# VH-VL binders against Protein RESPONSE TO ABA AND SALT 1 (RAS1): the designs that were tried, part 14

Target 1, 230 residues: Protein RESPONSE TO ABA AND SALT 1 (RAS1), of Arabidopsis thaliana (Mouse-ear cress) (o04515)
Amino acid sequence: MPNTSSSQSFTIFVDGWLIRHRYFVEQLMCASSLDETNRISLEEQQSLVAQFLSHCLQYYQEKFASVSLAGDNVFTFFCPPWFNSYAKLILWVGDFKPSLVFKLTEVSVADLTRHQKDRISSLKSETRRKEREVMRDFALVQQSVADPPVMLAARRVGAVGMVDGEETDLEEAMEVLKAGMAAAMNNADQLRCSTVGKVVEILTPPQAIKVLRTIGQLHLRLRDRDQERA
Short names: E, the ipSAE of ESMFold2; O, the ipSAE of OpenDDE; V2, 0.75 times the mean of E and O plus 0.25 times the DockQ between their complexes.

## First folded at step 5 (VH-VL; framework fv_ramucirumab)

Design c01 (from a3 with light chain Q55E S93R; at its last look DockQ between E and O 0.58; V2 from the best seeds 0.00; counts 0 for: pae O 5.1 > 2)
Fold by OpenDDE, look of step 6:
Structure c01 (fold): chain C 230 residues (1-230), chain A 125 residues (1-125), chain B 107 residues (1-107)
Amino acid sequence: as target 1 above (230 residues)
Amino acid sequence: EVQLVQSGGGLVKPGGSLRLSCAASGFTFSSYSMNWVRQAPGKGLEWVSSISTSSSYIYYADSVKGRFTISRDNAKNSLYLQMNSLRAEDTAVYYCAREGIAVAGTKYYYGMDVWGQGTMVTVSS
Amino acid sequence: DIQMTQSPSSVSASIGDRVTITCRASQGISTWLGWYQQKPGKAPKLLIYAASSLESGVPSRFSGSGSGTYFTLTISSLQAEDFAVYFCQQGNRFPWTFGGGTKVDIK
């Protein structure tokens, strides 16, 4: 049974998280500006980068905990009510595609060195390979909806009801499906975090701040309901 | 040394106005969100207002909405609170406070880690 | 608004005693909780952030625990300088709200 209370728990977390996220995004914006009044030391830049990464990581950790420990309905994360319609169009296994970070890097950083470009290119190839692996696994989970317990249940809709034991079988099948989806989502989330982290390792702190700013802003836009009304 | 030094405040009649100032030193002021917190005599703490680094996000307690205005000048390392239409209930020591960002493991928090010395505001007829 | 209920309102203790203060939130706030110490005529001082993280320079006898709606501040062995008022504060959503405070007095 979907634990409505747990789903509410994550939503409550996200509300607070978003408040902090907005502050971080603004700090990143300030740090990335050429305005003398907003200049910060290299150490402060490094600290800001680290803090923001931790901020992002915390989101996915709480997401995982919500599903795996609190029993939140994993299906909610594949059609998140907190995302706008635009965001839903670009969803990949519950969130943004990991390789999107490379496009964001390209757009955000104009002064990459040749060495950095080579490293990013290599990382991009590896990330895409891993994305394919995640997609394969996820596809297998999706195909499981055609398994007999689920299909039998579907056929019983509008019929005389479930035969003894069929309801239990369906419940078990659904649990397997949920577990599979959760696992795929977790793998995807790990890849997201890892990819961003590795990109940041390639970049200088000023460059990293620009990329993270863009990522942060994107997350806000994906959750902005007002954009749909405009 | 990291510090916040407050000025302003004093005695004012109901309906009057005051402006509080908070001067920051020892840290990059523009990198931190700032807050005002007040404490009525013999009472607890009450959050009043928050302002983000570039003033893009501002929040007020319902008790002061429409009457108080938080602002900052990053070039002057200063935080302000313009208080209009003051009421007796606004009588309190007002503190400016920095939101410090700290990381513990994979978690973070915005604690108010640096406080001004406080400024007394008395609203009385 | 999130209501923060702090208990007890006051506690009398001796030097060396273990003191525990509780804070309850009217709704889940995850770990968005801070603890502050305030001495008479002084500004509050941050002790604990993120429910359980000790602020720099704060003695290790202070500890925080909890998540969701229930939180505790513990002083393992009360010292003379610890007699003060303590406040919890939620930072999960605006408006930020404080507990009512707990006065720790000398017995």
Scores: ipSAE 0.031, ipTM 0.604, lowest interface PAE 5.1, mean pLDDT 87
Fold by ESMFold2, look of step 6:
Structure c01 (fold): chain C 230 residues (1-230), chain A 125 residues (1-125), chain B 107 residues (1-107)
Amino acid sequence: as target 1 above (230 residues)
Amino acid sequence: EVQLVQSGGGLVKPGGSLRLSCAASGFTFSSYSMNWVRQAPGKGLEWVSSISTSSSYIYYADSVKGRFTISRDNAKNSLYLQMNSLRAEDTAVYYCAREGIAVAGTKYYYGMDVWGQGTMVTVSS
Amino acid sequence: DIQMTQSPSSVSASIGDRVTITCRASQGISTWLGWYQQKPGKAPKLLIYAASSLESGVPSRFSGSGSGTYFTLTISSLQAEDFAVYFCQQGNRFPWTFGGGTKVDIK
């Protein structure tokens, strides 16, 4: 019955998710292009924002489940096949950097109040601190694999062969690395979702639609297949 | 009342052309992707074509690519299928269908939730 | 293209019976699957979307399950109005494809 790895199963989910993502990007483009006299109602704007956020949350919920089952495939999520070659140059822990959303907000919204700017500035500082914490925690996991006892056991495999206990030590070190990578990815994704959610909470519905359109357009471009663009 | 009302169809000779129409009412037509699905007599369902809300994404089944053209006019709440170079194997009931959007709990998904009544296209000498 | 294979092609059943219809995809489609009911001379009607979610107004005796390549539609207690043809349809990638259909007949 199972004939796909965890990362392959997630890639299949993403194919269908992207078809629905195109729908939302079109809706966000249409809603953001209307002048005030022709704009959809505030209720419709709020609904579109909520629907798009739920669509994005579904993506990360499925990713979380897939990463939790990844085993040896966890490394694939850091260089994921569902991103094109251009996108891979700018990934942070397997996806966009959470603080990118602040630049996208600046580009997309021209009418922020002073209060909104202050709240966004505070959120930006908090987000950058949490980004550093994610990277520090991941570096500590990498250091634990490089500890002398584990490295000595790994080096012995080639020269003398492993006895019982040494093989288990190496396997345990690899499991610690895989678990640490998965945890780093999950923490990064939670920060991504939380940051976008908090930005949307600060914005009015018309402002949020503009930011979400820009996010949606960017993600669509970063997930288009390289081979199909030439 | 959410409705899709189809018109067009009929008997046409091989190589001929026909234009199907699908008029939407009771919902915001421009907010929905649309499909054409056909069913030959006594046969199953075959997807024909899809068009996104702004017409930016258009897809065709290989069997009709180059001969059929899907289009929509959001100002008129109408979906169209222009069928050229018709063949005997194009004989079918043609349905237009709306692609629904549902969010239940934390899930988002699609389904063809509203269908037109169908119109018969017969291609024969 | 993703082929959808339905089984059985026909089933004879009595009112009150439990009926199970299966659908297999030629490759993985996650949960991007819908189930449709069609009565003679009528358009298809959506029953189930996302493999297991019940469309509004559809009786709770209908249920769907599965993910990946194997899916089932179950009618827990068949009623007179359930005698129809049932189709699965994958929505994972274009072209959309349907199963060949399963006719549920009176025994």
Scores: ipSAE 0.540, ipTM 0.798, lowest interface PAE 2.5, mean pLDDT 84
Fold by ESMFold2-Fast, scan of step 5:
Structure c01 (fold): chain C 230 residues (1-230), chain A 125 residues (1-125), chain B 107 residues (1-107)
Amino acid sequence: as target 1 above (230 residues)
Amino acid sequence: EVQLVQSGGGLVKPGGSLRLSCAASGFTFSSYSMNWVRQAPGKGLEWVSSISTSSSYIYYADSVKGRFTISRDNAKNSLYLQMNSLRAEDTAVYYCAREGIAVAGTKYYYGMDVWGQGTMVTVSS
Amino acid sequence: DIQMTQSPSSVSASIGDRVTITCRASQGISTWLGWYQQKPGKAPKLLIYAASSLESGVPSRFSGSGSGTYFTLTISSLQAEDFAVYFCQQGNRFPWTFGGGTKVDIK
């Protein structure tokens, strides 16, 4: 193909990002396994957490740019080929569901205080409300495309006896759908980033390292080719 | 002072072995992936090998795979390259280099930002 | 392997000149590209990372641009200390590969 799609450009970016993602996950694994005697300084722990969050933020900023320029390729971001077949069963708007972060936090951290549990519970409720808002806004876009005249035009594309204007109506509907999908994806990705960031703010640095290690490891496993073959 | 100081190298006959060392100071060695890059006399740069922060991920150029072994000792802040079955085409200045992998804000930093002074390896009869 | 092709192989320039070096990748590498300067008998020095970001301590007369397969390094006003060999390097996929180098010589 003469022109590289935005999804293909994003995949190429991610190849390099994943190499460095492996390095960060390795550092988080090392830091989370050290006992009190060999624990890295609090300053070093805070630095690693901040660096890893920035690394994840860069992924979503590059995705934002790619999705915004995707045109016809925006559909690919909702059914991403870079995730293995099993990962696709748990996707929400083309990537992880933000509220999954709370389950990963529960699995990774056993020593949450009552105050932390209360803050996480409130954040979980707010995150689920925002997830519903993203889906509601996208549903409005889907409803605009489902208008009977537009759907009739879609069914009759290329058919003998197409009515004047039917092909134009389909083209207009597709532009509205693509724009709406891009907006939904970008809103979903902002919620993903903010949810992880807010959870980290509630946690101590050692707790945050354990959670981010689990998140990073899961991300790598969702791209594992061995799991795709099984 | 952030620096990498190299040692080892020398003249060896084809089929021989050498071990290169690279000592790090002035930074947290265990937080950086490390590379070996070589340069034949009058030629360009060729990447040889890479090792991640805790040795979980190791990569080699096809030309050295099976003959060279990269390793690190984080407690000693040192990087090594064990070179076996040396060939005339391995003659080069060998550099160790730190890979900057830190992210600052929304920008990703990638580059080999700190290099050793280089060690000459000559393979000839 | 991703092949990196640099042009020109050499350029003769005078102090104050604008110098542009190009680098082409045989396949897409996004912005995973660095530029290095090497003086005779010395180790390479990083100038530009992520295709366009200036490394700390590097003079502002150096700039990088490009993404995908086509990249440029520009020196806006050549100084005496800039006479060196310049290399591009891709960090998108292993093995890492370097361009063949561009020698900037005195006219």
Scores: ipSAE 0.754, ipTM 0.894, lowest interface PAE 0.9, mean pLDDT 86
ESMFold2 (binder alone), look of step 6: mean pLDDT 92; pTM 0.945

Design c03 (from a4 with heavy chain S33T; at its last look DockQ between E and O 0.05; V2 from the best seeds 0.00; counts 0 for: placed apart)
Fold by OpenDDE, look of step 6:
Structure c03 (fold): chain C 230 residues (1-230), chain A 125 residues (1-125), chain B 107 residues (1-107)
Amino acid sequence: as target 1 above (230 residues)
Amino acid sequence: EVQLVQSGGGLVKPGGSLRLSCAASGFTFSSYTMNWVRQAPGKGLEWVSYISTSSSYIYYADSVKGRFTISRDNAKNSLYLQMNSLRAEDTAVYYCAREGIAVAGTKYYYGMDVWGQGTMVTVSS
Amino acid sequence: DIQMTQSPSSVSASIGDRVTITCRASQGISTWLGWYQQKPGKAPKLLIYAASSLESGVPSRFSGSGSGTYFTLTISSLQAEDFAVYFCQQGNRFPWTFGGGTKVDIK
C-alpha cells in the first residue's frame, strides 16, 4: 500500500468525514423543523445528538492520530488548506475558538431557562479561563521561534550555507516547536470537545439539536471553497 | 449495554496462524479508536496494536511487526487481529480495548475504557 | 520507547489503609497517563485517565496526580474489593507502554 504521507491520509479522511457531516447537518435541520411531518421522538433526538457528537469527536481523534502519533506536519492545521479565507480569520489554535459555542447557543436557542442560563454563564467563565491558559502556553511556543538555533538558521538562509551541526540544531529546534504546537492544539481540541459536550448536557434534546445544527453549518461554511470566489 | 465480545484464539503450533475477532455493541464503533493488548501468563500488560477510526493510522509493537495485522470493519462493528508466524512468546490472553470517548470529558486520548473479556492464545509445540 | 517504572511491585495493606503507587516515565509524557485495575481472571479496568481524571463509576477514594515524568495513584481508604493489580500506562508516544504493575495484597 503506497505509504501515503500522513497528511494525505488525513485529507482523505476529511473528505469522507465531510460527506458524513453534510448528512448529519441535514438530519439536524430536519429534526429542528417545526413541521409536523418531521417530528421525531425524544429518544430519536437524543440518538441524533449522540451520533453527531461522536461524529465530531471522530474528527479530533483522527487529527490527534495524524499529528501526535503519525507525525504529520502540525503546521498544516494552523493554516489548513481545507479552510476558506474567512475561516482563517477566525482560527484559534488550529480551529474555532471554544467559547464560540456560547455565542452559537445564544443565537440558536431562545427559550433557555434561568437555570440553564446560569449554568451556561458559569461554564462560559470557566471556558474562557481555560482558553487563556491555552493561549499562554501557545504564546510561549510562538516565542521559541526567536530561539538561537532558529534565528541562526534564518540568518544563513541565502548565505554561504549552514555550518556543521547547525542543520541538526535547526532540525531539533523545529521538532521542539512542532511538539509544542501540537501540544497546544491538543489542549485546544480537548477544550473544544469538552465545551460542546458540557453545553449539550445543559440543554434539552431539542435545544441541543438547534445548537449542533448551527455548529455543523458553521463547519460547512468554513470549508466551503466557493465563498472564496465571491 | 456497551460491550466488546471476543472470539477466536486457542492452541496453535509455532509458525501457525490465528485470527481474533472483537464484536462491539452498545456504542458507535466507527467513532472509536481500537487497540489490542496482551498479557502473558503471570506477566504484565503489553500493548500490541492500534487502529484509528478510519483505519488510516495503524501501529504495532515491535514484537509483532510484520506478523500481526490489525483491521476493522465498521459496518460490522468488528475488530480483528490476524496473527501469523506465531511464536511461543506470543502465548497470552489477548484483549481488545477501545479508547474512551467522553462527551463532556476528554477520555479519547488518555485511556482504554472498555475491554473485551479476553481470548487465550497458546503457542506450543 | 518510553519506559514506565512502577513502584512498589507489591504492597501489603489493611482495610482502611492509605495506599500510594508511583509511576515514573523515562521521558516527559505530560498528562497522557492512565491507571488500570485488574483482578484475577478479569480484564483491566480503567480507573484514572489524563493522570488525574476519575473514570465514571470509579469510587472517589481513588485519585491520580502528577505530570511530566512522575505520577501517583492513591487509594485513600483501602476496601476489600481493592485488592488487585494496578498498572499505569502512557499514551503519549507509540508504542504504548505499561508499568510493571503493583500487587495490592491483604496484610
Scores: ipSAE 0.311, ipTM 0.736, lowest interface PAE 1.5, mean pLDDT 88
Fold by ESMFold2, look of step 6:
Structure c03 (fold): chain C 230 residues (1-230), chain A 125 residues (1-125), chain B 107 residues (1-107)
Amino acid sequence: as target 1 above (230 residues)
Amino acid sequence: EVQLVQSGGGLVKPGGSLRLSCAASGFTFSSYTMNWVRQAPGKGLEWVSYISTSSSYIYYADSVKGRFTISRDNAKNSLYLQMNSLRAEDTAVYYCAREGIAVAGTKYYYGMDVWGQGTMVTVSS
Amino acid sequence: DIQMTQSPSSVSASIGDRVTITCRASQGISTWLGWYQQKPGKAPKLLIYAASSLESGVPSRFSGSGSGTYFTLTISSLQAEDFAVYFCQQGNRFPWTFGGGTKVDIK
């Protein structure tokens, strides 16, 4: 039992999480479809927004724990089995791109004020900068495996034979690589969560409900393995 | 007071039908997923059916699939179980139960936190 | 379907005793598990949700633990009112399934 895959454990968690995700999406759809006269109170809207964000944070908290213990399994999180085949083609560091939320906001909200538009534009610029930083760090992690001095050192160990400490040096390099991959994933997830949170902070509760409904529906579409035929 | 009040049980011959009702009060019924759970005399609990808040997701235990139909009317705060083609093995106390779902920070609440009083269904020749 | 196996089927214990009930899932269920108490002639009552979280109004002598396939409900100091049948229930995948129950008799 010591070899329980952290990615398999996370997949099991996600199955239960998705059932509750459907509940929240139904609540967001109901709240966004009510006419002005039947609309739930502002306080109820704020509560629904906060609950949905907490529900999503639970997903990423569980993912963080699983990725932190992944070891060799870290690569599975980059092509995750809990996404359907179509979703896997468009993943960014194993999940949706943080800046996607800006397009979802444009589709979902028609009544942004000038002040909100300015704040969103600034946030979009900041988010794209942080996305580039994540990609730079990811590229550096990849380079540590294929870096010529490391490859030359590994070949010299093989050609000369095994001497004290040489096997340990290669194993240490591989552990650094796996840790770097896990850190890149965690940084990407933190950017995903913070970006959605900051967008919601800019929006009014009715606007936020519309955006979160759209995000929630997209999450179902990308994560529902039953949506695929045969 | 938060409560679920059940009605519609009774004695019926095999092959017959019954409709169980569950009336909700003291809470926003449309915000809760609902379940039917049954318990044969002297036996354990058996989940029967689930319905989501908008009725978009409905599931049944294999033992009742095709014979039982769960439904809800959110305007009337009511949950229903239409039971057709009843068999002796369907004899049980039937409970309706809401599933509470709430999350704050890292605390994820879920569970069947409010139950009806139960209604007996007896299927015998 | 995920089968939930409880043990023991029954237990006799004295007031003040520590009672432990176990529940095993045939497949992993993460922490999507609840514990319920049922007294004779009454509907079940939720005690523990998410494997280890105590429902509001439930005495602190009740606790739950476990994840994956192995779970426990513990009553740290048994009281007279704890005479009941206890059920686990998995909420990871449909169909929801209950354990067979554990009857706790006060000796």
Scores: ipSAE 0.776, ipTM 0.908, lowest interface PAE 1.1, mean pLDDT 87
Fold by ESMFold2-Fast, scan of step 5:
Structure c03 (fold): chain C 230 residues (1-230), chain A 125 residues (1-125), chain B 107 residues (1-107)
Amino acid sequence: as target 1 above (230 residues)
Amino acid sequence: EVQLVQSGGGLVKPGGSLRLSCAASGFTFSSYTMNWVRQAPGKGLEWVSYISTSSSYIYYADSVKGRFTISRDNAKNSLYLQMNSLRAEDTAVYYCAREGIAVAGTKYYYGMDVWGQGTMVTVSS
Amino acid sequence: DIQMTQSPSSVSASIGDRVTITCRASQGISTWLGWYQQKPGKAPKLLIYAASSLESGVPSRFSGSGSGTYFTLTISSLQAEDFAVYFCQQGNRFPWTFGGGTKVDIK
């Protein structure tokens, strides 16, 4: 039977995380809408950027911990019910594709220097290479665990019921698959965090704030729209 | 000195209205979410309302929804609670409280760390 | 709404005693919980946030623990200034809800 409780730990954490996420998105929106004469200090801009990055890191750390420590079902994170229908269509390994960050940077920042554009181009190529590595490694995990279930299915042709040990072999294959999926998810999430962080390092603080505002707003839009504003 | 100073309480008849004010000083008011919390005489704490830093997110306790309106004026460093259609069960000391949110490493910093002195609201015939 | 149940409702203790207060949530709240102290005629004061993090300026004899639905506040060696009412509060989802309070009174 399907277990609707399989992602409880993470979804409960995220309820509180979203309230704090809305706080940071509001701060980023405020900071990004100020002109140069009313801009907050460089130190305040850098602090807000660092805090938002740490806030995002907490999300992914808790997601991994929910699988590793709390027993949440990793399969749920690859087909997450908390994303709206549009988000589910565009997911990559359960969340945004890291290279999407470059598109968000382009739409958020109009004043990139040639030097910044060159650095971003190099980072984009490296990020896409790493995305392919995540998918390749995951495909190898799928291939390594596909053989036992296929072999079990083939051995059952002409048999009345399961042969001794077959259920245990299938359960072990499932455990290996879950471990491999958790590793793929963690690698994908690390790439998401590192890509955002590296883009921020290329940008000036005002540019970084605009990009992070867009990322934060997109996250809210894909999970939960501004439906509570009456 | 970080401070929240309240005003606007009093005695009012059922069905009446009051507006509570909370003036902030000594900190950047626009960087803090704000709450109203009340306490009936001899009773525990009851959360009443929340307003985010830019007023984009506002929440109310079911007992006051539709009757109370929270608002803020960041330029004036002030928080307000407009209380309409007051009932006997609204009799309480009303506190305003700030809540800042920060993250460093793996650690969140949050909570209602600064409170006003409280304003008594008495709803009686 | 998430119901927060505190026990005991009151405790009589002497200076130097270890006092433990329990807070139970009607549903999971992760670690989105704070503890507050209130003295007669005064506004509450934040002691603990995120279930176990000590607020700046709060004495180290105060500690919090727990996650999910079960939380405790401990005062390792009660001092004269600790006689007060203590409240837990969940910050997991709106509406915010407080426990009923625990009065720590002198024996």
Scores: ipSAE 0.818, ipTM 0.933, lowest interface PAE 0.7, mean pLDDT 87
ESMFold2 (binder alone), look of step 6: mean pLDDT 92; pTM 0.940

